# Designs tried in a protein design chat: VHH binders against p49116. Part 232

Target 1, 238 residues: p49116
Amino acid sequence: EGPLLSDTHVTFKLTMPSPMPEYLNVHYICESASRLLFLSMHWARSIPAFQALGQDCNTSLVRACWNELFTLGLAQCAQVMSLSTILAAIVNHLQNSIQEDKLSGDRIKQVMEHIWKLQEFCNSMAKLDIDGYEYAYLKAIVLFSPDHPGLTSTSQIEKFQEKAQMELQDYVQKTYSEDTYRLARILVRLPALRLMSSNITEELFFTGLIGNVSIDSIIPYILKMETAEYNGQITGAS
Key: E = the ipSAE of ESMFold2; O = the ipSAE of OpenDDE; V2 = 0.75 times the mean of E and O plus 0.25 times the DockQ between their complexes.

## First folded at step 15 (VHH)

Design ll56 (framework vhh_enristomig)
Fold by ESMFold2-Fast, scan of step 15:
Structure ll56 (fold): chain B 238 residues (1-238), chain A 118 residues (1-118)
Amino acid sequence: as target 1 above (238 residues)
Amino acid sequence: EVQLLESGGGEVQPGGSLRLSCAASGFTFDDYAIAWYRQAPGKQREWVSTISWSGDKNYAESVKGRFTISRDNAKNTLYLQMSSLRAEDTAVYYCARSQGTYLPRDYWGQGTLVTVKP
């Protein structure tokens, strides 16, 4: 059968909200983050192997790995997002919460450690100069993770993960033939994604969400969105 | 109480123009994305256009170049300027609110009917 990913899966173009305000607020950060999440879901939906697993499995997979996909997307799109500026704004917001006694010291420590882990991850990916093909395959490896609790069809998911690993190996060996340890250096970065809490990511980047809206409710909404609406939202900007 | 009230629908000939309005109340209009949807008789609801709280615009492929979405934050009003109307644009048009461009819609208007008659 053909490859897991095509050249179309290498393209990952994030369009930021415009104009950027002089002082970043929770609405700008949340809109930016939700666009990246939407782009990540669009990327996953476009994979034939993903569609072949069926709607229930698709929803369970994305619910389990959205934080890993989102974090890889943050690293890949760090420059277009001005991620360092967004993180500085989040830190400033946390400083205000400390001064107003809105958060416990333990919670602030957890959140700051999360931000430091995120910065370390993004810096490591930048230093490795991860290319678009490598990002696409890393996203596929985390998407097709068979080891999340509660998943069904784990044998098929594992098969797709193996295929992603094999195609990444083939790509790296052909493209970076003189760098014997490149694949190993890339793959050892992935476990760090599991150490970053999805609820802290949600608190940092999706603070603009109110009421009963959560990432868990957003994921089925995006995955069930009609294809023309999905495509129009991604490419319809003037 | 959140309310969205559409108006401006009516009958128009092919190639004509109409401007739809959606009057919003009961919330801080400036903080929300608002979208236009339509539903033709016997068909499922179709997304038409979304405008973010900052003014970013997205359009369905079928209406690109013919429809323009805009907002007037001072008047708490959303607009859809429709030009070069076609028979297939005949539908009830709804406005809907969301916390962001790609986030779920939480409130809907009752709709306004647009009929394109030859």
Scores: ipSAE 0.489, ipTM 0.788, lowest interface PAE 2.1, mean pLDDT 89

Design ll57 (framework vhh_enristomig; at its last look DockQ between E and O 0.63; V2 from the best seeds 0.00; counts 0 for: pae E 5.2 > 2)
Fold by ESMFold2-Fast, scan of step 15:
Formats: C-alpha cells, sequence, structure tokens
Structure ll57 (fold): chain B 238 residues (1-238), chain A 118 residues (1-118)
C-alpha cells in the first residue's frame, strides 16, 4: 500500500483572526479556537484512510478524539496563536469569577489543574522540538484510536493506527538517526492527552458560545459540510 | 427577535453588477459572523461567502474575484458586491448568522432573487 499520510498532510497553517484586539476577549478566543478546530477537522477529512471508514465511523472517531487533536494543534500552533497570552487572559477571567463567587472553589481548582497540564504538555512538545511530520503522525495515531467505546470497524481503525506508528518510527529513525530514544520520548507524551477533560477544554476555549451551540453540534456540522464550502472556507483561512 | 432582511436583488444582463444588502436587527451585530448563501432552481443551497466579526472574508471558488463581501457595523448591515455576473449566478440569495466563521448558522433571512438574463 502507499503511505497513510502524504506531504500535503504535514502542512498545518493556522490563520488567526485579524486584527488582534489590544485586550483579549471571549469572542477572539472562541473564534481562534474554532479556526483551529476547523483546521484539525479539515486535516482529518483529507486523509484517504479516514474517508474510507465512512461517515458514521469518522464522525464517531472525531467526537471521541477532538480534544486530543485540538490539544496537539494548540501545541503545534502555540507561537502563531500566542497561546501563553490567551491562557493568561483565561486565568484573568477565572480570577474575576472567583472574586464574584460565580464558580465553586472545587471547579476553579479543576480548571486551573487543566491549564497547568496543558502548559506542561505544550512545554514538553516544544522542548522535544517536535517537527511537522512528527505532529502529523501523532495526530494520526490519536485519530485512529480503536479503543473508544461504541466504535465499529475497530480492526480497520487499529490497522490504520499501527500503520501510523510504523511510518512515524521509520521517519524518526531516518531523520534523527543519532537519537536512539527520541521516538520513546515522543510517544510517552500521548497518554497525557486522555487525562485532559474535553468538557474543561470546551469551557476554556469556547466560553463565548451562546445558546445551544456545543462541540457535539459543531463536529457533525463541519464533517457534513459540502466539499466546495469546506475547501473555500479553509482557502480563505490560509 | 433576531431578524435578517435581504434586499437589492433584481434582473441584470450578463457581465452586469448588483449590490445586495442584509439588514440585521435584534442582536449585537458586531459579535457575529455573517454569510451569504444562494439556491438556484432545482439545486441545493450553496455557500457563497462569509465575513467574520473582525472583517476576515472567505469566498466560494466560483465567485472568487467577482464578488466582494463587506460589513458596516455602524449600520448593522452586510453587503455583497457582485460583478461580472453570469447566467449560473441566477439564484435566491440568503443571509445567515453564526457565532463564528466555522460555526453552525442559527438564523436565516427570507432571501432576495437575482436573475441574470441575456
Amino acid sequence: as target 1 above (238 residues)
Amino acid sequence: EVQLLESGGGEVQPGGSLRLSCAASGFTFDDYAIAWYRQAPGKQREWVSTISWSGDSNYAESVKGRFTISRDNAKNTLYLQMSSLRAEDTAVYYCARSQGTYLPRDYWGQGTLVTVKP
């Protein structure tokens, strides 16, 4: 068979909303986060193996792993996003909520722990100097996870995940031949993604959403978007 | 209540120009992305263009270079400037609101008819 990913799948270019406001607000953060989510789903939809699983299976996969894909995207695009500045704005908002007794102390602790886990993850990826090929394959490993509850075609999903792991190994061994333990250092970072709550990620980055709009409604909307609209939207965002 | 009202449709010859307007009321216009869609006779609804709350715009490949989307936040109005019109641009044009560029549309206008006749 040919490779799971092509060179086009290595390109991951986030275009931020313009202009950046002098003071960050929930609308800017939400728009930035939704652009990254859209780019992540565009990336997944472009993979032939993903398309081959069919609409129902691919929707279930993305609903199960969107938080892991999103977090990898945050790490990869941290500089473009000025993620540290966004996180500082979120912390400032939380401190104001504490002053106004709008959140329980237990909830605030959970949210702050999530922010610390996110910062640690992004810092670890930066220290490892993860390149574009490595990010693409890590996203593929996360996307093709056969162990989420309720999935069908789990044997096929597992085969795609194993193919992603093998291709990552080949790339790392060839490109970083002198660093025998690089692959192991990279892969041990992945379990941390599942320890981060998707509900807290949604609360932090999609706080600006009003009414009945949720990640559960956004994912099917993006995945079922007509191909021409999908391509037109991403072309402008790039 | 949230309301979107399109206007400016009509009949034009091929190569002509039209400017569509969408007047918004009942919400803080500045906080929302607004999009143009169209539906030609016997076809499904097609996306045309979207403008973010900050003014960033995207276009369908079929209209790129011919159509320009813009917004006037002081007037709570969205515009679509259409030039070099073709027979295949004949459609009812709809304005739609969303909380972000890539988020689901939650409110739609009633539409305005554009007919390109030779």
Scores: ipSAE 0.512, ipTM 0.798, lowest interface PAE 2.0, mean pLDDT 88
Fold by ESMFold2, look of step 16:
Structure ll57 (fold): chain B 238 residues (1-238), chain A 118 residues (1-118)
Amino acid sequence: as target 1 above (238 residues)
Amino acid sequence: EVQLLESGGGEVQPGGSLRLSCAASGFTFDDYAIAWYRQAPGKQREWVSTISWSGDSNYAESVKGRFTISRDNAKNTLYLQMSSLRAEDTAVYYCARSQGTYLPRDYWGQGTLVTVKP
C-alpha cells in the first residue's frame, strides 16, 4: 500500500575515504567501491516492498541484479567518486601491462570494451541530467526484475516493478511536463545495464581487496549484517 | 600463520579509562581494515569500531565520543582507547581482520576481558 518509495529512498550520499591519495591506489579504489556496494545494498534493504519478499527471495534478487544497481550507483556518484579519473588511471595501467607483456590481448580487449561501455553509460545519464528521484525509481525497476532465472514470487516482484514504473512515469510527467519523451529516453538506457559484466566489474573495482572471492558469494553476509554495524559504516545515510 | 592477539583488558571503575591493543602477525597489516567487536556474557557479539587501511574510522552509536580506534602500522598494532566506561561496556573484546571496511571479517583474535565494576 502507498507509494513504493519515500523521500528517504531518494537520498543517496556516498562518502569517499579520506585522505584522498595523490596517486592511483588500488586500496582507495576498492574501499570506495565497497562503500558504494554497501550503500546500494542498504538502499535496497530499506525498501518495505523488498523486505516483504523474505530473506531467501531478497538474496536471490540481489544476486541477480547487484551489478546493475552498482552501475547505476557509479553513474549517480560519478562526480563525487572522480570516476572518469579512476577509469583513466586503470586504462593507463592496462596499456602499460601490454607493453610489459603481462596480460593476454583478448582479456585486455574485453576489459577495455567494458570500460568504454561504462563510460558511455555514465555520460549518457549525465547528458540526460537524471535527478535523484529518477535514479531511485530506475534502481527500483532494476531491483524488482521478475525475469531472472530461479526467482520465486515472480508475480509479486512484477507488481512491484510495475508500481515503480508507474511512479516514475507520474514523477517525470509532473516534473518535466514540457519534455514529452523524457521517460522514453530514460527507460531506453536500462538495457545497457545488462551488457555490464559482473566478472569485469569485480576485476576493475574489487580484485585488490576480495581476491578470489566473488561479490555473489558475499551477498548473504552483506544482507544479514546487523543494523547497527551497517548503519554505523554508512556515513551520510538517513 | 595469521594471528591477532588482544591485550590490555582488566578491571576498571565506572567513568574510568582503558586502552586495548591487538598485535597482528602473519600478514601485511598495512593493507587491511581492522575492527573491534565485543561480546557480553549471554549476548551476541556486537560491532564496536572499524579503522580502514588509510586510517578512516567509524563507531557504533553506543560508543561514539567515548572510544577511539587507532593503528600503528610500524608496530602492526591496532588500539582501542576507551574512556567514560560504563557497566554496559563489560565484555570480551575481539579484534577482527577484513579485506575492506564493509567486507566480511576473515580472522578473529581470542579476546581480552574488560570488566567495569558496578
Scores: ipSAE 0.181, ipTM 0.565, lowest interface PAE 5.2, mean pLDDT 84
Fold by OpenDDE, look of step 16:
Formats: C-alpha cells, sequence, structure tokens
Structure ll57 (fold): chain B 238 residues (1-238), chain A 118 residues (1-118)
C-alpha cells in the first residue's frame, strides 16, 4: 500500500475574513472558526484512506475528533489567525456577559480555564516549532483514532493511525536526525487535546454565529458538500 | 418573515451578459453570507458562488472569471453579474442565506430562470 499522506496533504492554508474589522466582533470570530473547521474537514476528505471508510464512518469519526482537529488547526494557524487577539476578544465578550450576570461563577471558571488551555497548547506547539508535515501527521493520528465510542471499522481506522504514526516517525527521523527525542516530544502533546471540552470550544467560537445549531449537525453538511463548493476558496472581496 | 426573492432571469445569447438580483427581507442582511445556486434541467442543484458577511467571496470553477457576486447591504440585495454566458449556464438560479460561508443554507428563494440559447 502507498503512503497515508502525500505532499498535498501538508498544505494547510487558512483564509481569514477580509477586510479585518477594527473590532473583532462575534461574526468575525465565528466566521474565522467556521473556515478553520471547514479547512480541517476539507483536509480530512482529501485523504484517500478517509474516503475509503465510507460516509457514515467518516461522519462518526469527524464528530468524535473535530475538537482535536480544530485545536490543532488553531495551533497551526495561530499567526495567520492572530489567535491571541481573537482569544482576547473572546475574553472581552465574556466579560460583558459576566457583568450582565449571565454566567455562573463556575461556568466562568470553566470557560477561562479552557481559554488558558487553548493558549497553552498553542504556545507549546509553537515552542516545539512544529512544521507542516508534522502537523499533517498529527492530525491524521487524531483523525484515525479507533478508541472513540460508537465507531465502525475500528480495525481499519487503527491501521490508518498506525500508518500515520509510522510515517511521522520516518519523517522526524529523516528531517530531525539530530533530535532523537523529537517524536516523543511531539506525541506527548496529543493528550492535551482530549482534555479540552468540545462544548466549550463550540460556545467560544461558534455559538455566536450558528446559534442553537450544533457542530455535530454541521459536520455532515460539510462532509457532503459537492466537490465544486468543497474545493471553492475565498478569492477576495467583491 | 425571512424572504429571498430572485429576479433578473431571462433569455440571452451565448457570450451575452445578465445580472441577477436577490432581494432579502425579514432579517439583518449584513450579518449573513449569501450564496447563489443553480439547477439545470435534469440535473442536481449546484453551488455557484458565495459572498460572506465581510464581502469576500468564492466561486465554482465553472463560473470563475465569468461571474461576479456582490452585495449592497444598504439595499439588502445580492447580485450575480454573469458574463460570457454559455449554454451550460442555463438553469434556475437560487439565492440562499447562510450564517457563514461554509455553514448550511437555511433559507432559499424561489429562483429565476436563465436560458442561454442562440
Amino acid sequence: as target 1 above (238 residues)
Amino acid sequence: EVQLLESGGGEVQPGGSLRLSCAASGFTFDDYAIAWYRQAPGKQREWVSTISWSGDSNYAESVKGRFTISRDNAKNTLYLQMSSLRAEDTAVYYCARSQGTYLPRDYWGQGTLVTVKP
């Protein structure tokens, strides 16, 4: 069998809404997040192994790991997104909600902690100086996780995950031959992704735009997009 | 009540131009992405173009370079300027509202017919 990923799967270019507003409003944040989510799912769809799992399995798989994929995407696109600025804006919006007594103290704490975890994770990835290939393989490892409840074809998923891991190992050994522990340092970051709440991520980045619509309901829509729309990219302001 | 109303359809010769409009009402127009779709006879509905709330846009490859999507927020109106029209562009054109560029379309217009024939 051929490799799980090709060079085409390394490219991960996020296009931010343009023009950027003076104040990062809820629409900007949510639209940006939606684009990242789309890009992540678009990336997944482009993998032959992913396609081979079938639509139902694909949907279940993405539903299970979208938060992790999204978070990796945040880390990878942190500079392009001005993630720190976005997170600051989110915090400011949250403060307004706090002042209006719309959130419980416990909920505020949870949300703030989540934001901290996101920032910390992204900072840690930046510190490791993760490159595009490594991100691609990490996303593949996360995507093809067989240990989520309710999945079908778990043996095949596991096989794909193993391939991703092997290819990552080979890449790291080849590219970073002087750093014998780089692979371990990279992989040890993955558990942090599962400590993050998908519900809180959804609330922070998507609720303002999609309202009561859940990411779970959006995932099938994106995965079923026609090829033309799926491949469509934002070209600029009209 | 949310409403989208397409207009501007008609018959045109190959190579000709046509401008479609989609009048929106019943919601804050400038907060939403709006997209054009089309459905040719005997074919499935296909995506044509989307313009985001911020004004950036994307296009299907089949119409790229020939079609231009735009919006006038003051008039709550979406436009599709079509040029270099081809026979294969013959279809009913629909506008659809979305909360985001890549999010589900939640409201649709009734469509306007474009016929490209010699």
Scores: ipSAE 0.801, ipTM 0.902, lowest interface PAE 0.6, mean pLDDT 93
ESMFold2 (binder alone), look of step 16: mean pLDDT 81; pTM 0.820

Design ll58 (framework vhh_enristomig)
Fold by ESMFold2-Fast, scan of step 15:
Order: sequence, then structure tokens, then C-alpha cells
Structure ll58 (fold): chain B 238 residues (1-238), chain A 118 residues (1-118)
Amino acid sequence: as target 1 above (238 residues)
Amino acid sequence: EVQLLESGGGEVQPGGSLRLSCAASGFTFDDYAIAWYRQAPGKQREWVSTISWSGDTNYAESVKGRFTISRDNAKNTLYLQMSSLRAEDTAVYYCARGQGTYLPRDYWGQGTLVTVKP
């Protein structure tokens, strides 16, 4: 049996909308976030083990873990996205909306706490200097989580998660052999992802969505998206 | 109120060119991504090209180098310039609106037929 991930699964290149407007707006933020979400789901779709679980299981897994994958993607792509600038614009927009809608200061506090947790997570990953291989395996560990409610095929999902953990261990031991505790320092960062509210993430980054469009409706749409559309977006050639 | 109307389809010979247009009304055109899709007789609908609200473009591999998508925000119009047309390009071409490049399409045009015949 071959490895869970190939070299193609290490590549994770986000192309931002251009040009960046002088003053960020909900359309730019939503487009940027949806590109990252698409890239994350396309990455998952390309894994043979993920495909082998079948479409219904694939949809359930991504619905359960999209916020964790998205947050890992934000950390990995923080510089390309100018994430700090986007977060500052989100805060400004949200404060204005809250004042107009007569929302409580408690809501502002919850959102600010979420933003601080996100910044702390991204800073911790940057300080650890997490590389592309490590990010790919962390995403795989998150994706193949057997413990979400309502999942079927949990034994197979658990096997794929264990395979991801073993391959990450092999990679870290070979690449960072002098840092005995690196793997442990990386893995203890993962529980923080479960503390991030998916509802608050949706409000921060997908505020531009209207009508019947929500992340729960977008996930099956993206997973079933025509392969040619996926390939047209991901390939940087021609 | 929101409407998309395609035009410019017709019959061409292999190697020929056509320019399709999609006229948009009832919304702020500048804020939306717009895409071209096509459906050949008896086939599933296929994505062709997308242009973001900022002008970033993407193309299906089968049309790269032959088709060019563009938008004129002042005229609320989307274009598809097609060159080096092949028999397999024969299809009804639709434009569709999305809130973002990868987000679900919420409004579709009625389509315009392109037939590539010798």
C-alpha cells in the first residue's frame, strides 16, 4: 500500500483577488475566504483515501471539520492573504453593523475573543515554523477525524487518521531529527481548532453571503463541482 | 428583476470565431462573479470560464488559449470571445451569476446556441 499523501498534496497555493481595494469591503473578504475554502475542499477531494470513503461520508466529514481546515489554511496562507489587514477590516465593519443593529457589547466581546484566538493560533504556527509537509499532514489528521457525531465508516476513517499520524511522525523524525519534541509541540496545537466557533468564522469571513447561501449549502456544491472547473482554478499554467 | 440575457450564438465552420454577450440587469453587476457554462446535446452542463468582480479570469483546460472572457462594467455586459472553434464546442452557452468565483450560482440566462458545422 502506498502513502496516504503524495507530493502533490503538499502544494497549497492561494491566489488572491486582484487588485486589493484601498478600503476592504465584504465582497473582497468573502471572495478571499471562499477561495481558501475552495482550495481546502479541492485539496481534500484529491486524496485517494478520501475518495474511497464515498460521497455521503465525504460531505459529512467536510461539514464537520471545514472550520478546522479553514483555520489551518488561514495560518498557512496568512502572509499571502495579509490576514492581519483583513481581520482589522472585519472588526471595523462588524463594530459599525453592531451599532446600527443595536447588538450587545457581549457579542462584540465574543467576536474579539475569537479573533484573538485565531491570531494566537496563527502566531504559534509561525513561531514553530510549520512547513508545507507538516501542514498537509495536520490537515489530513483533522479531515480523517472519526469522532464527529453522525459519521459512518468510523473504523476506516480512524485508520486513515492513524496513517496520517504515522507519516507525519516519519517526516518530522527525518527532517527535524535534532528536535526531539517538535512533533509533540505541533500536535498539542490541534485541540485549539475545536475551540473556534464555526458560526463566528462564518460571520467574520462570509458576511457577504445572502439568501439561501450558507457554508452548509456551499460544501456539497464545492465537493460536487465539475473537475474541469477545479482544474481551471488550481493550475497556475497557461 | 435579476436577469441575464445571452446573445451572439450562431453557426460557424471549424476554425471560425464567435463573440458571445451576456447582458445583465436588476443588480449591481460590479459586485458579482459571472461565469460561462455550456451544455452539448445529451451531455451534462460543463463549466467554461469565470471572471471575478475584480477581473481575475479562469478557464477550463479544453478552452485555454482559444477563449477569452471579459466584462464591461459600464455596460453591465459579459463577453466570451471564442476562436479556433471545434465540433466539440457545439453547445448551448449560458451565463450565470455567483456571489463569488467558487460560490453557488443563483441566476442563469436562457442560453444561446453555438453550432460548429463543416
Scores: ipSAE 0.368, ipTM 0.703, lowest interface PAE 2.6, mean pLDDT 87

Design ll59 (framework vhh_enristomig)
Fold by ESMFold2-Fast, scan of step 15:
Structure ll59 (fold): chain B 238 residues (1-238), chain A 118 residues (1-118)
Amino acid sequence: as target 1 above (238 residues)
Amino acid sequence: EVQLLESGGGEVQPGGSLRLSCAASGFTFDDYAIAWYRQAPGKQREWVSTISWSGDTNYAESVKGRFTISRDNAKNTLYLQMSSLRAEDTAVYYCARTQGTYLPRDYWGQGTLVTVKP
């Protein structure tokens, strides 16, 4: 069996909506976030090991880990997204909502805590100078998590996670040979992803969704997207 | 109340051109992405093109360089300019509303028939 990931899986390029508005609004943030979510799912779909698990298992895995993949994507694409500017706009909105009594103080506290955890995570990844190969393997470790409730084929999922861990180790030891503890510093960042609420992520970044559209409905839509539409989206704007 | 109404279909010779329109009502047109889909006789529906609320465009590989999607927000109207038409472009063309380029479609038009006759 060949490697879990190839060079094509290292490429992770987010194309932001154009033009950027003078003032950030929910539509711009939601479009940006949905593009990152699509890119993350497209990345997962391209992995042969992921395809081998079958459609039902694929959908269950992504539903369980989308917030972790999305957060890793936010960290990886923080500069191209101007994530700090987006988060600052959200913070300003929340502070104004407190002053105008539009939101409960308890809810605002939960959301602010989430934003601070997200900023801390992104800052830690930036400080470690995580490269594209490392991000690809961290995403694979997260994707092939056998410990989510309700999963089937957990032994196969665990095998792929271990393969991702081994290939990450080989890469780090080869590329950063003088930094003996780099892998350990990288891996201890991963548990923080599970402390971030998917409901709060959805509220912050997908507020522009209308009606009954939710992440749970978006995931199978993207994973089952027809070939022509899927290829057009991969190509991006033309 | 949300309504999408396609028009502009008809018969055209191979190599010809045709412009489709989709008139939208019952919602704030400027806030939504709109997509064109088509369904050929006996085939499954396929995606053709999408235009975002900001004007970003995406195209199916089979129509790139031949079709141009555009919008007129003042008229609440979506357009599909079709050129270099081929027999395989024969289909009923539908417009569909979406909340974002990569998000599910929630409302569909009734369709307009395009027939490319050799």
Scores: ipSAE 0.209, ipTM 0.587, lowest interface PAE 3.7, mean pLDDT 86

Design ll6 (framework vhh_enristomig)
Fold by ESMFold2-Fast, scan of step 15:
Structure ll6 (fold): chain B 238 residues (1-238), chain A 118 residues (1-118)
Amino acid sequence: as target 1 above (238 residues)
Amino acid sequence: EVQLLESGGGEVQPGGSLRLSCAASGFTFDDYAIAWYRQAPGKQREWVSQISWSGDTNYAESVKGRFTISRDNAKNTLYLQMSSLRAEDTAVYYCARSQGTYLPRDYWGQGTLVTVKP
């Protein structure tokens, strides 16, 4: 019926924890990452089409695509997060761990390759100068992915993905009318998101978590949060 | 063993003030976010306020401007300063721990009763 996304779904403003410590630690990185994850799930939860799929489908869908949404969020919020500084700190730690034989060489290589892929993705998005509307639609395209194993309601999910693609095309054609191939250049960036391991993302950004707290436990917690608590935590006010 | 112990509840008249405390033990207090929740008789538990490990605060709309959450890391204690109290604030108040602002709560206190009546 109406558009998949409204202007309210374009707003994506990450509030970083304060104060920033002199030396980055796992608690600061984890809090920053969990805020971005929350913002990403809040964004998804606010979409009427997403709500219409029902809570069980919503949980399965986000569990399947959280790493792609999170990575798009990292690219969009790279400046606010000082992402380059966070990644440099992680690289420095990993290089020291190689020297001290604290981690296997194979594992360190996997993590370094993941960091390189993440930097390449963020650099590509920055060079394309992706705007807020384009990010919103790219997030919608990855959110409404019908091709993840184990999903139900795949025909409805595919319909919403096609609607997202159509609305992105309309936006790009109207806003960047002189750049005939911009849409193609943007869309070809998306497959790279599937090459990034969710396990390595969790290790890099959520290593401060202990006990039974995992991304798998965080997703249903946020998605099933009561509306009043959810809105209160989002607005943030004294 | 992780423990959270609330205190400071009691009876107060409408428009009055109370200060609730939550004493924490068995963990490094300053590494965790702590929240206040409340439950009125026959009602669902509702979130009231939260403070991150770094001191960032959030409030439920119903208590904004009336309640102030704070923490004293040296004393391992969370506070809720309640002012301009209303009959609808009558509830058992609980503190709850999490590893971050938006992360699941893993430990809860036993609660302290606040009764607002003339």
Scores: ipSAE 0.457, ipTM 0.761, lowest interface PAE 2.3, mean pLDDT 88

Design ll60 (framework vhh_enristomig)
Fold by ESMFold2-Fast, scan of step 15:
Structure ll60 (fold): chain B 238 residues (1-238), chain A 118 residues (1-118)
Amino acid sequence: as target 1 above (238 residues)
Amino acid sequence: EVQLLESGGGEVQPGGSLRLSCAASGFTFDDYAIAWYRQAPGKQREWVSTISWSGDTNYAESVKGRFTISRDNAKNTLYLQMSSLRAEDTAVYYCARSQGTYLPKDYWGQGTLVTVKP
């Protein structure tokens, strides 16, 4: 018994790199994005239900849903990150790439459409005034998704997702009792996350990565990080 | 050719101090996070401290208040100022490069031995 998430799992505090450079560069954007990704994985690692699934399942789940978790994190932390300023810097970079003929017009169109979808998502969440408890359960719903290809033991994952959905419903009906349709408005936002390309997210926010470092390699690295190093990084960053 | 070269190791008494250096070459030092790790005989390698490219620092709980990590971008050099040294600090100390504070390390130094003798 007991709830899927505790009060500790509602807290989600991002600490940005300091000082912010006068002109944003790919390294500042990448460090900022990496901190958010780390915070998202720390959040997942702290959930007893997630721990109970075991290391291999944990890695597979996060690899499948990291883009959804990351996008929810961008929306939740948009003010702290000054996300609009980061997106403006990315657009300036893309504009320079057009002028220097480094990217095709079709690729630029795809990336600009992704940025528009991201802005629309963040704006919709802001307009709904999604609170910390709601964000925690939305992240839990996407984390415990049983329908990703290649997952094993999907029955237990589905059970945790259903528990997350039930607890979110109970919270919203109690806390926002006057707004009969709030839960429906919140849940209808989630399908858009699956339509956003993880490859384009990686290109926009993790462009500073060189060589063989990719999100796919970062995920198991963080999830398997030794307790002492993991705790030291958490204490310093959040 | 990326290279990291540690120096400054040696023998010290308990309670003593030592300053380690890591000289970096073959890359734009300013753009990378650099970390100190250590490995004692017969034990797993453990993380000690990381400094981001912007100067943000993190420390293992066991060294907080005793060790200070710093960087000199003009000299392409990382430092670890160690004070109040204990027998348990005896290890080979390695510096390691990363593209970001929480990202995997891609290059490692050869290590420098620190021995705290009672």
Scores: ipSAE 0.407, ipTM 0.730, lowest interface PAE 2.8, mean pLDDT 87

Design ll7 (framework vhh_enristomig)
Fold by ESMFold2-Fast, scan of step 15:
Structure ll7 (fold): chain B 238 residues (1-238), chain A 118 residues (1-118)
Amino acid sequence: as target 1 above (238 residues)
Amino acid sequence: EVQLLESGGGEVQPGGSLRLSCAASGFTFDDYAIAWYRQAPGKQREWVSSISWSGDTNYAESVKGRFTISRDNAKNTLYLQMSSLRAEDTAVYYCARSQGTYLPRDYWGQGTLVTVKP
């Protein structure tokens, strides 16, 4: 059987909105995040193994793991996005909300803890100098997670996850042959992704979405988009 | 998904009263400040009143002493009690939740029309 991912699946290039604003605003942050989300879903839908699971399973998998995929994408694209600048702007706004008594202390604490977890995750990935191949396979491991509630075809999903793990191991052992424990250091980072709330990610990055829509509600539409429609979203042509 | 649904609008005579309601779903109601805005024909949307998560209230100068904002956390519902209504109060009234108060954008309801007949 051929590899789970091809070289085309290793390429992950985010195109940022232009022109760049002098000051970050909610629309720029939301458009940047939306482009990353669209890129992540287009990446997933292009995998033959993913297509083989069928539309209903595909929708359920992405609904369950979009936050993990998005967070891996944030880490991978941190430099091109100037993620540290975006997070600093969000923290500044959040500090101002404390003065205005608009959110409960418990909610503010939850949001701050989420930002700290996100920063720690991105810093960890940067320190490990995770390459494009490693990111592709980590995303595949997250995507093909058989342990989400309500999934069908769990045996097939588990098979694809194990295949992703085997191919990552082969790659790391050949490419980083002198670093015996590199794979272990990489894999122990993954559980942290499930500690981050998808609701808080949505509030931080997708507050500019029109019509009070949730990410869960738009996922089926994104997965069904034609190539031309997808390209329009990525380039902002429409 | 965050949903806000306004009700209670209608036609009223000058000096009359109306009570508006906003039913909220898709979030933990108790954690957020919620506000009423209005938009009169041909004018910009203006802030009317807000209530903090802890129950502190604020009002636009034009409605102070006439309108009362309140919340029922058990019912996930926001209220606006309007009295001594004037022709200039004629507007579509919107319920809004901040998307997190650290950002300037709000989730909006569909609105409810209040018409004060001169």
Scores: ipSAE 0.014, ipTM 0.470, lowest interface PAE 7.2, mean pLDDT 85

Design ll8 (framework vhh_enristomig)
Fold by ESMFold2-Fast, scan of step 15:
Structure ll8 (fold): chain B 238 residues (1-238), chain A 118 residues (1-118)
Amino acid sequence: as target 1 above (238 residues)
Amino acid sequence: EVQLLESGGGEVQPGGSLRLSCAASGFTFDDYAIAWYRQAPGKQREWVSVISWSGDTNYAESVKGRFTISRDNAKNTLYLQMSSLRAEDTAVYYCARSQGTYLPRDYWGQGTLVTVKP
């Protein structure tokens, strides 16, 4: 048995492409986003409970929840990513596209709503000053979500989610003992992740991809990557 | 048509050096990440190194400090400078293209053989 997560699962360090260009381009945004996605999947892959579910279940599970994991990663890594700068540039571009009639009004509305939801979520997490342990457990709660369509082994997934919730409760009550309402404030933020469209996330952050490369193809690729390869890539530039 | 053509392989003594090249054509080279992989006889293909479109590099632990990946965007060419070669470096070396460092490889070269003789 033992805990769902160990101290090693608290470490979540994103290395960004350097330098950030003066004018944001699709290649910089896509590379940055794919690095965060890789880091998120590497994190999930390292969890013994996740490994125990088996490769097919792991792939289905991550396909169902990648957008929620990615969004938590954006919030956690907002400073290192300069996420506010990226989102401001995207908003400016959309406003100019409205003026130039390049996008339909309905599509622009959907994208703007997504960006505002993302900004609200990241701001709420920053205001709560969510720490590394809390992020690790929130990611685990999201990862072990049994209620996505098409999942198998839902009873095992639910057990791991409940274990994550229990360990988060124990951590928060011990570490922030003077703040009796902190756990409730954190948990009520999670439903907002389900309001984030994975299609719009893909459009905003993976817009540099062409052809047959999609999140659906990326997820199995990363999860099936050999141990030596993903270890080499996760350690960053040499 | 997208093409990746490796060259520079050959026979070398242990402790020696070789420089591999991968000539790219049919796409905008500087927009893509390019990786080196190798496959020894009877073994699974293994990743060696990758370079992003911006020049960031990563290496497999087994080659770190001995191999250097680089790119010349003006020549549409990828390089792998190999030093302190060992018998276990004997393999066919392939270059592969991807749209990002961690993204699936979509085009592969035909390979170049490197043999490190005892």
Scores: ipSAE 0.426, ipTM 0.747, lowest interface PAE 2.3, mean pLDDT 87

